VHH binders against Protein DOG1-like 4 (DOGL4). Designs and how they scored, part 71

Target 1, 232 residues: Protein DOG1-like 4 (DOGL4), of Arabidopsis thaliana (Mouse-ear cress) (q84jc2)
Amino acid sequence: MSKMRNLVEEKFLEFYESWVIQLELYLHQLLIAHNNNTMSETELRHLISKLTTHHKAYYTAKWAAIREDVLAFFGSVWLNPLENACSWLTGWKPSMVFRMVDRLRKSRVVLVEAQVKKLEELRVKTKFDEQKIEREMERYQVAMADRKMVELARLGCHVGGESVMVVEAAVRGLSMGLEKMVKAADCVRLKTLKGILDILTPPQCVEFLAAAATFQVQLRRWGNRRHYVTHS
Short names: E, the ipSAE of ESMFold2; O, the ipSAE of OpenDDE; V2, 0.75 times the mean of E and O plus 0.25 times the DockQ between their complexes.

## First folded at step 6 (VHH)

Design t22 (from p9 with G102Y Y108S; framework vhh_6qgx_2; at its last look DockQ between E and O 0.16; V2 from the best seeds 0.00; counts 0 for: pae E 5.3 > 2, placed apart)
Fold by ESMFold2, look of step 7:
Structure t22 (fold): chain B 232 residues (1-232), chain A 123 residues (1-123)
Amino acid sequence: as target 1 above (232 residues)
Amino acid sequence: QVQLVESGGGLVQAGGSLRLSCAASGFTFSDYAMAWFRRAPGKEREFVAAIDWSGDSTFYTDSVKGRFTISRDHAKNTVSLQMNSLRPEDTAVYYCAASFPYYTLHSSEYDYWGQGTRVTVSA
């Protein structure tokens, strides 16, 4: 059951390990900014920009990699099994990020009525976009199954070069469809992140980004420890 | 205030060339994919070309492939459309558009639009 590795997977594994290390360094800065209260608004905006740029760099690398091998991102070798089990279309589910916003409100962070209204509007839009993607994925999977069943029936009745070309076309169709769906999901993720950061004040953005980075780092650490009984 | 301002339109004879430019302001240009659409007389607005936020990926409608080239300049916050081997059927008002974070073929999904620049290609 082991996942096969190729050049795309090897390079993205190296990228992802470095990317997470840098995320953890930014998390340290976020936690200092959250607790210190000595940073100017300009310094906070610069830190928020660094985090935004870091996330954009992830998607830049991911989108380059999925053009070569989108299937690598379903059950990724660079993620532990817990991380993979928590994925929705190769990443975090956009609407679930609002649970993190809800946690901020429980920690006595005060959001004014205008912010609460805008966040609810964004939550509704985000869920609507998720549902559109899920419906399109379902329709795509049905259409692909129909094409595959026709192609497999033809293969059962025929052997030759045309059979090989039909199988190759079906595989290309699956990959193209999955690439489209992964990019659509990533676009919703980025729009949701931008929307949240646009609504929150700079100090609130720092709290949100710290919470998000903490969750991601903890998910990785906990999943890694569960699968590693000993190492020194 | 977000603005997209197209320029470079005009009258040209078939087989000629023209370069459109779109100046962007009021938003973080490097976060957006940019596209050109066009509207011919009596027709609906149609997709022409797009370029992603990094400039690494471009896409063209079939009728302009090999003739048109889209490019972007992050230092000047501009996107350009080089149009070569122009034909009378390329006559249209050309619109610059911006979408976050990625481009799409559907005009309804774009966040910002310019007012358009007219291109007329005479037989």
Scores: ipSAE 0.159, ipTM 0.594, lowest interface PAE 5.3, mean pLDDT 82
Fold by OpenDDE, look of step 7:
Structure t22 (fold): chain B 232 residues (1-232), chain A 123 residues (1-123)
Amino acid sequence: as target 1 above (232 residues)
Amino acid sequence: QVQLVESGGGLVQAGGSLRLSCAASGFTFSDYAMAWFRRAPGKEREFVAAIDWSGDSTFYTDSVKGRFTISRDHAKNTVSLQMNSLRPEDTAVYYCAASFPYYTLHSSEYDYWGQGTRVTVSA
């Protein structure tokens, strides 16, 4: 049975589909830039800027949507099960991008000592920020389980209009906490991304962004194929 | 139209206090980190203080720590800078700025700017 979609889900799904299409176009440009070392530094910076702007646009749209319904992003209907399974607080886990950087280093990307040092500092900071959010999440979950969920469960046993209103109010309260955590996570994501891009040279940035975009696109493709095979 | 309007600047004696305010409109205030920058005569614009979108996190340049306090009011879409124990070296035009979704120390990364309010601290 297909999950019933609300208006927020439908609207964001449409946005995301368009956003992914644009990402694929940028990916193509990144790959061309990466394979053809004829682009000037200015051109590369411009391309990088387009990508960063594109990502910023995603989060702008996301934050608008989560203000209306943050729960829509927990079990995002616009993502396949594989993408959802790989999600940490409604998105990619910030610390994972350092693995990508490490892989690039094993390829043709040569980092100078100063870059390596800065990346390590950033890694430590990112990890700290992630852990802080995770602790808050745990605290929230415990609090929810002890109070709100019990209340919801109790209220669920009573059928009536008034009970429904109380339940809805409780859910709204829970959603506010989730929204805060999601936004905090998104800030860590974008700060981490920006931090990496500030450390890397423009050619390295292009390579990194290409790898990241490739991973995202491939994850979606592979997840879709698997989903269709298993449910066909 | 996006607008940031600073107020509260003026002339004050050393050791005195001022409270700057910035009124934001034309964008979703609650999604943006807010910051104050300042430009002293003959100097470049420098970071003073910032507050994240939620108001839970603040950051200050070292020279103002313990003297300045940044705060925000979501209901009024305002960010404020309480400046205590003012010094002549605090004399500057103070600018309000907004950045999505987090604050930085770099002015070039901010999305929106106010026109500034002048603060003059006399000896």
Scores: ipSAE 0.857, ipTM 0.934, lowest interface PAE 0.5, mean pLDDT 92
Fold by ESMFold2-Fast, scan of step 6:
Structure t22 (fold): chain B 232 residues (1-232), chain A 123 residues (1-123)
Amino acid sequence: as target 1 above (232 residues)
Amino acid sequence: QVQLVESGGGLVQAGGSLRLSCAASGFTFSDYAMAWFRRAPGKEREFVAAIDWSGDSTFYTDSVKGRFTISRDHAKNTVSLQMNSLRPEDTAVYYCAASFPYYTLHSSEYDYWGQGTRVTVSA
């Protein structure tokens, strides 16, 4: 174990705090756009593009960090306990986003029949991709209790260069498996977000993004009220 | 500085084979999906083949399925396109492209592009 793991956590904590501050600024812009009918379609598309770029920047930084230490994203120090409790494979569960779309539709969002059909098709595909990843996680958990892993754990109880090398290789393999699953989950997240935005009109996209950002910000604020914050 | 450099293009007779290679630098290659697009004279860029960041998922346009094979080498930061049973209609400039984090069929959604390598298939 090197100090690089602590540095990865520290660097991502700093990145994430800045990223959330910028998300809150974008949320204010989304709320202004949603409440005012003065913005052009071009201006709305520009704002939507800023949010899409902002989310892609998060995953670019995340993938750099998980390449160094994927375990930092399981029980993240930059997330409060409530945010961690609500995580599915280190982030939001893709299918949950459609519940938010359903709320908007029932509240006031006027969707044409073609949009409703495309959203339902996307929901089904997202759920299928999600379940495929969940089956991979089940295989991973079963493999952790595999006879081979039990034997490697026994070898790790004996001090020696050979035992250390074998155990380190096994741990590296486990981390690589988790990294692959996290990346697959993140691809489903971004495909789901992109798919919804491609189906919705720019005003509907603004309303959807405002709802999503509001939920993320409020969940963080609620959790921070109960989190015992002590400076390190 | 991000750079994608294609090589392996040339003149070949119908039924022949060519292997295109694309060398990537200036970005984290292993995080990007890679694709090949082509542009025939007088036409727009069209999708040919793609491979995801893991190398496990590939996708091909119908006209090249069974004839072309896309692959990647993370150690060398390269993506390759093995083209077999070439036809005159495969004549085009072939472009290497990179997209984070997944591939699409739409050229407008790719982050980085190479300059292209010319492939000419004679009847």
Scores: ipSAE 0.706, ipTM 0.878, lowest interface PAE 1.3, mean pLDDT 87
ESMFold2 (binder alone), look of step 7: mean pLDDT 90; pTM 0.920

Design t23 (from p9 with G102F L105T Y108S; framework vhh_6qgx_2; at its last look DockQ between E and O 0.84; V2 from the best seeds 0.76)
Fold by OpenDDE, look of step 10:
Structure t23 (fold): chain B 232 residues (1-232), chain A 123 residues (1-123)
Amino acid sequence: as target 1 above (232 residues)
Amino acid sequence: QVQLVESGGGLVQAGGSLRLSCAASGFTFSDYAMAWFRRAPGKEREFVAAIDWSGDSTFYTDSVKGRFTISRDHAKNTVSLQMNSLRPEDTAVYYCAASFPFYTTHSSEYDYWGQGTRVTVSA
């Protein structure tokens, strides 16, 4: 079924397509850096900084867009169904990245005890923050189904001015709550990412970022093969 | 253009109070965490307090806990620092700073800075 896109969706779709292309370029650089241990620490840090800046740019654009229409991000037309299915509050699940770190630990990446301890502390904090956001999200979702809204739903769609106003007010209230929750979730994402990068050495950071970017890009590719999505 | 303008500094006796204010313009204030830093004579700039974009979360350096309170007003695009029970060691130039999207204790990670306002606490 074809979905009509609003202006916010169209603009962000265009942005995201460009953003993903740039991510793929950075992924290539990360892979080169990972496979060739000739880069200096300074060079590695610079590459890491480029990636973090790139992610910051995404969220800058996202937050601008959600101010206009946060609901657009709960049916993200710029993502394929697989990507959407894997999304938590309009993005990647923060706690998921620790699985990537675990994978690295099982590979050639050796973490010292101090790093392991810090990562575990961060994991606990991240999960706590996720749960807090989920509880708040539930509150907003449940609040949408208040008595008046349920009655309106039961009565069906009415063209009356009062019913329209009530629904619009409810949607506005929900949207405001959703915006707050999305921002909160994004902060947990970026804090978690920063936390991991602060714990890892520059070479380890490069490996982690490469793994994360690879997963993101491949998820998109896999989803596109299953469900053909036409992007502008 | 981005501007952060601090005010409220001055001379106060030990045990006294001051309220600093920072007026923000030129960027989307509601998307940024805000913080106060300070630089005492002969010392490096240090973190004092921060507040997240929503105002729901605050963080303080240990030396000011229980004495200082950071708050923000989205309608006015301002961040404030209420300083009570001031001590001579609180003497410093206080700076307002903005960070997207969350706050840290590291000054290098902040995007925008004010010019600072001087606070002097006499013994």
Scores: ipSAE 0.875, ipTM 0.938, lowest interface PAE 0.5, mean pLDDT 93
Fold by ESMFold2-Fast, scan of step 6:
Structure t23 (fold): chain B 232 residues (1-232), chain A 123 residues (1-123)
Amino acid sequence: as target 1 above (232 residues)
Amino acid sequence: QVQLVESGGGLVQAGGSLRLSCAASGFTFSDYAMAWFRRAPGKEREFVAAIDWSGDSTFYTDSVKGRFTISRDHAKNTVSLQMNSLRPEDTAVYYCAASFPFYTTHSSEYDYWGQGTRVTVSA
């Protein structure tokens, strides 16, 4: 449904541009907090809560949009080609956030032994959950090649209204399967984010969130300018 | 207006059964994990059971596992808790709660709450 698809893309593009602008404002606050070690624990928790709420707002809007047109998220018009190239199931790959965690370990912010152990346990669990989603996507792709899907594609070459209705019903079914997988992947993302924030102290959370937001903002800026994309 | 409205509470003898229901409105029910919490007299709120947004995964506290069954109906925007083999220790006010996008055992992390329905189990 081209009208529903175009409207979903227009609405989400507008939402996403606004969401990124607010993320940049939060990043500024995170960097100030990171450089100013006199902020109270209550103030740091409040800032962390703002970021958590901001990310939840993104997924609330995303899930509303994918219910109408999940395919808009597999080649998003609101993302530049570099952002699209770095996507895993319509978003960031959960295990890759541990690269931000690894940077914390190198920054001389000492993680206590108990935190290191919990982060490793979370890393293993995240990779396991990620691989489960990948296997489900493989099953979906195999099902797409089923004989009956090939037969429906042949039927779609016919001019009759009945064949159009059958093809539309099949596409709707396929979209529902993709919605379920995208929602499952988003749950792994949010569980991974929550897990990291639950393990880290408030100052460490601020540093982690600043690193993650910096990467997201810079990736967008590099892709928009294109001259930062190299074959190095 | 977001609302969660519980029903089905009452007085029952030990070994009996009750079915609690929760009707949800004012939010996208199919995007939320739904849970039941309970609060016994003089105690804090504790996790009982949860069902994820898809309805495929259910979660229970150990003391009710095998006795209680949580289910959801997306067409009716309802979540239900079938309680069998009730014990005096199950006496509590039962609360329906919604969390986006996944369940947690921590009551403080839930987005929406019902007013509760009272369950009394006599010995």
Scores: ipSAE 0.684, ipTM 0.861, lowest interface PAE 1.4, mean pLDDT 87
Fold by ESMFold2, look of step 10:
Formats: structure tokens, C-alpha cells, sequence
Structure t23 (fold): chain B 232 residues (1-232), chain A 123 residues (1-123)
């Protein structure tokens, strides 16, 4: 039922609020580490590990929520032709993170040629993985369109209890397919994050993670500020 | 509490076969990548094989390709390693490991470990 789906959404939003608060606390630690150039490599790697664990915790909670009801993350927007409401499988496109890396390279972060080469290889692999998921999504959307046509034809037959069973089976199939694709997308997101952290030195990782956390906190701030526009 | 319990080890003649099994509890098995590592006496832990959370992707170290097969059973929360054409060099304690959500060949990236099961391959 829709009320059960609303409860899953409410639980996850409560988790997300707490998760962002903890991210703000880690951002404070990242800024201190950035200003304290005498921290040991071991201390920096410990902080980086805490941030990595925090991001893994986000996906752990998200996967639990989609396991209960993946449609709670899509709602009715997946049925509309205008796909701008669902940018890329419940999150940002994995390759977008390289724009942040590019910004850091222009400001203060100096990368050795070997790091630059490895980052470009990672960018290419991330793009390849994205394209693989996009092709799978296209196949799924085609199969879903065919399934909807079959369901419309069966509704025209006015089959009683059999119609309910067919609709329930179609919904279960849709949910399982969407869950798999969301998980695949999240894996690419997390692999890309880990890949960047593996290539960067610990001080560079701290700068990257601070920039990422700052962006996420600013995105939350924008979402919490409401603007009213008068229409006439 | 998270628990990974390996079984199926033992003494086997060279050229023989063994099937290792790892029973998982205390975490959502279907969200984790699973792997097997092994450690011979006096040596470092070595990656053997892994399978992703969905079961769609597997990876094997070169020395076991074509001889070992990793599989998972979500209904029983188990991961298995079928080891065929065993060699004395395969003698080791075999460990089951889990990582959310993808696998790597680096043992430091794994979240949970089993206690191990001994495999001995005699000439």
C-alpha cells in the first residue's frame, strides 16, 4: 500500500538527515586535517577510512530501503516521458565526480603525471560502466513498454482474479529489475569514489573529501531554503 | 554477530577435487561480494576467487583459472568454491571473506572473515 511506501520514505529521510549531520562533523575534521600539515600519513589514512565508511553506510541504508520498496525512490516520476525528474537511477551520474577533481587541479592540488594518467584511465572505465548500465536500462525500458501493452490488452478482457495476479507479477518483476539497476549504479558510484581515493595521496584525499562534503552540505542548505515566487 | 563459517576442507590426493562451503549470518548476504583467500604456512594471504553481490561477475587468480569455480546461493546464504585438479601448491588454509558491495583482490578491503578450513593436497 501507499502508506507502507510513505513509511519507507520517511524512515530513509530520517536516516539521511542524521547522515548529513554526521557528514558535517567529518567535514570539520577534514578542515582541521587540511590545516594541520604535521599529521602523520597513518592519521590521515584513518580519517579517510572514516569518510569511506560513512559513504558505505549511506549505501547500506539505501539498499535496505530499496529492498523494502524500490519504488519509494522513484514514485510516479519514472512513468512520465520527461526524464529530467529522474536524472540517473536515484543519484548523480558517477562520472560527474571528475568535475570536482578537475576543479581541485585548477586551484591547489598538484598531480604527478602518473596520477593524471591513472585518473584518466579511471574516468574512461567509469564512463564504460555507465554506458553498460545505460544499455541495460534501455533494454529494461523496452521490455517494460511491451509488458504495459500486454497488461492493457488483458484489462480489455476483463479477467477478474487472474488480472490481479498478472498485475502483481508485473509489479514484482519491475521492482526486482529496478533494484538491480539501482544497485549496479551505486556500485559504480562507490567504485569511482574508492578509485579516486586510491590514486590521490592522503593530503590530496583530504582536500577532495572536504570539497565533496562541502558540496553535499551546500546542496542540503539549498534544499532547506524555500523561495516563494508570485505568479500572476 | 557476523559469522562466516567455512567447511569442506581435508586431505586430498593430487588431481582430486574438494568443494568448500562458507555459511554466512549476521549481515544481509545478498548485498555483499564474497571471496576466498588462502594462506600457506609462512606465506602471506593470497586472493583466490571472488563473486559479486548479484552473482553476475566472478574473478579468479591466474593459478586457479579453469580449475576452481566460485558460486553463491542466496537462499542458503552460502558461497562455495569447487576446486578441481588440485595440486600440492594448493595446500593452504582457505578463508571466506565478505565486502560491501564489490570485491577486490586486496585482503585489507574486506569487512568480514571466517576462521578458515585447511586443505592439504598430497603428491
Amino acid sequence: as target 1 above (232 residues)
Amino acid sequence: QVQLVESGGGLVQAGGSLRLSCAASGFTFSDYAMAWFRRAPGKEREFVAAIDWSGDSTFYTDSVKGRFTISRDHAKNTVSLQMNSLRPEDTAVYYCAASFPFYTTHSSEYDYWGQGTRVTVSA
Scores: ipSAE 0.582, ipTM 0.824, lowest interface PAE 1.6, mean pLDDT 81
ESMFold2, look of step 7: ipSAE 0.513; ipTM 0.774
ESMFold2 (binder alone), look of step 7: mean pLDDT 91; pTM 0.928
OpenDDE, look of step 7: ipSAE 0.857; ipTM 0.935
ESMFold2 (binder alone), look of step 10: mean pLDDT 91; pTM 0.928

Design t24 (from t22 with H106K; framework vhh_6qgx_2; at its last look DockQ between E and O 0.17; V2 from the best seeds 0.00; counts 0 for: pae E 2.7 > 2, placed apart)
Fold by OpenDDE, look of step 7:
Structure t24 (fold): chain B 232 residues (1-232), chain A 123 residues (1-123)
Amino acid sequence: as target 1 above (232 residues)
Amino acid sequence: QVQLVESGGGLVQAGGSLRLSCAASGFTFSDYAMAWFRRAPGKEREFVAAIDWSGDSTFYTDSVKGRFTISRDHAKNTVSLQMNSLRPEDTAVYYCAASFPYYTLKSSEYDYWGQGTRVTVSA
């Protein structure tokens, strides 16, 4: 059964589709830049800036949308099941990007000792921040299970207008907590990304961003193919 | 139009207190981290304090720790800097700044800036 989409879902779906198309265009540029070492540092920095701006735009739109309906992002209809399965608090897990950096290091990317040290520091910090959010999530889930969900369940047994209002209020309360956690997670994501880009040289940044964009695009493609095959 | 308007600056004696305020408009205030920077005479702009979008996290430069307190009011779209135990070295133009979605120590990474309010601390 197709999940009914609300207005927030529809709007964000449209936005996201456009955003992904633009990401693919940037990916193409990144790949060209990566394969052709003729671009100047200034040009590379400009390209990096375009990508960072693009990502910032995503989160700007996201935060606008979650203010209206954060629950739409838990089970995002604009993502396929694979993408959703790989999501941590409505997005990519920040610590995952370090694995990407590690893979790059195993390739042609040569990091100096100072970079390696900074990356490790960033990794530790990112992990700490992730864990902090996870603890808060756990606390939240326990609290909700003990109180709000019980109340919701109890109220669900009573069919009436007043009960509906109370349920809606309870849901709103839950949503506010979720929104806060999602925003916190997004901050960790963007801080981590920025941290990595600050450590890497422009050519390395291009390579990293290309890898990240490739992963995102491929994950979407693979997930779509699987989903269509399974449900066709 | 995005606008950050600082107020509360003035002349104060050493050991005194001031409360700066910054009124924000033209953007979604609740999504932005807010910060105060200052520029002393003959010096570069430096980070003073910041508060995240939620108000739960704050950060201060070492020289103001324990003396300054940053806070925000979402209902009024304002960020404030309570400055206690002021010193002559705190004399500067103080600037309010906004960054999405988190605060940093780098002024170049902030999205919006106020025009500043002058704080003068006499000996």
Scores: ipSAE 0.858, ipTM 0.935, lowest interface PAE 0.5, mean pLDDT 92
Fold by ESMFold2-Fast, scan of step 6:
Structure t24 (fold): chain B 232 residues (1-232), chain A 123 residues (1-123)
Amino acid sequence: as target 1 above (232 residues)
Amino acid sequence: QVQLVESGGGLVQAGGSLRLSCAASGFTFSDYAMAWFRRAPGKEREFVAAIDWSGDSTFYTDSVKGRFTISRDHAKNTVSLQMNSLRPEDTAVYYCAASFPYYTLKSSEYDYWGQGTRVTVSA
């Protein structure tokens, strides 16, 4: 199992490093588009599409990886300690992105009343979906503690094949539960992102995506700098 | 090679039942939401029913609620649509569609499509 875990971690680390490099390249394109205000609607839609495809590719790769080893995502070797500390159920907390949307109200790009109303409706729904997952997480943690206690007790008994079979079944159940919760959380993330992009105009989408990508890239840089300073 | 293959269509009298099946291959079925869309002669493709990757969440268009039931079988990589109390207005070509990772009502947002199976409901 540890052998399979190491391979999954190594493969996803390579994927993630490449994915972040491409995100930085897209961020540069978003910043140019935002500062220029001369790009056509078609050009802006194409850039927005590249970003949405890029995020979707991340979740496609993540779901393949969590099927093999979901626990790799609860202490990710491809994330620095600061990035890990800021994670909610293996990723960003969906409601966090509405803080970035709030900055659009102070931007040169104007939000109309209909957009504000739809964004508030989406914010409420996102909060509801988050709370639902948090309740599932609480129920899972109670069940996981019960299973963990049984697992630890049997492991300590050294009962041979029977002990191994029971522990393996418990660990599989634990992993399946976590996988389901992570997938549910990722669906809320993608629905929230898609919902915001559907409400915003192309210039507003570019500004929002630039803000989100800037924060993600900067958080990684801050965390890497701290780790380097600690090492030094 | 991604494939979605529909089956189970045919001719049925009003009030009758049909079960449509869609066999999926070439992608990780268990990660995708699945949906059924239909197209009546001379009309646009419309949403009928959807089921999420887990099988826990389903959604139906108002005209089929209470009559149609969508289900999925991860072991067989199939999604099924049980159609009861069929009406002449249900006459259409029925299409299976897949979307990662959740379903929507918009046909343009689906990643993969089957070729369709014909359902004819006579008065």
Scores: ipSAE 0.716, ipTM 0.875, lowest interface PAE 1.2, mean pLDDT 87
Fold by ESMFold2, look of step 7:
Structure t24 (fold): chain B 232 residues (1-232), chain A 123 residues (1-123)
Amino acid sequence: as target 1 above (232 residues)
Amino acid sequence: QVQLVESGGGLVQAGGSLRLSCAASGFTFSDYAMAWFRRAPGKEREFVAAIDWSGDSTFYTDSVKGRFTISRDHAKNTVSLQMNSLRPEDTAVYYCAASFPYYTLKSSEYDYWGQGTRVTVSA
């Protein structure tokens, strides 16, 4: 899907395509482990480590890219419209992952009482952190609507090179604020993921990771297949 | 058991140098951002420097920028703070800290702390 892409978008599109292919390969390993009753705890932990390392690589690349152009991650060219529609602050919404945990419980995953209590505590903490970020994003959006930015843009048109530098500094400041917000959201995502994996046993972690990877892969496949034609 | 052990503190004359080291164990070092904080007598603990989990990004408080260098060694599970051109104002107990998954300037957001190592810079 060719649009006018900048360099950051082109680089990350290439990275993301490779990253998703590797995720699909790890999904196959997760599904094998899910169906295999003879894998040792050490083998399961190794597979879980591969998945966490793969996600770490994604965020390492993402955080480098958002330093160059955070806006590329709002309505990303490497995602189809369905994937973009499901995004919360450039990624999956942390609290939604607990619906996946709930579905696993319905599919004969037995959680002991201590795990259930810890998951409840984590869900509340995750939701609280999400709401904090949403309030900060609202404050940021209000600041963007501030008349000072409109006045700086108007002044820049009238005052030459010094006004350009003022406008450029203001735009960089807003971009840095968005970058901070995206990193904060990513931190909640990573803390929530780690929290879930720490509470679950290794076989349960494999089930969870398989479900999560399946969802991500299927969202991409369905979004790429579906086309809607608008007729007037 | 998570353990962060600082070393390398001591007494130095103004203008001198020290290298602090922090040995980490009991957690996956490569998943954590690492930071140095310091507490001077009568002051609150303040941020000094941080390095992200990959080592690609570092950040320094203004008062030490250009004089201090933070680095990490994943093979040895250590983070270091090279402190050059030391001044009496740098006198403090220096603490190593770890945060998952990224660093912040707020000490309350760090997961693990060392016991501290004392640095004294004499006029």
Scores: ipSAE 0.428, ipTM 0.757, lowest interface PAE 2.7, mean pLDDT 85
ESMFold2 (binder alone), look of step 7: mean pLDDT 91; pTM 0.921

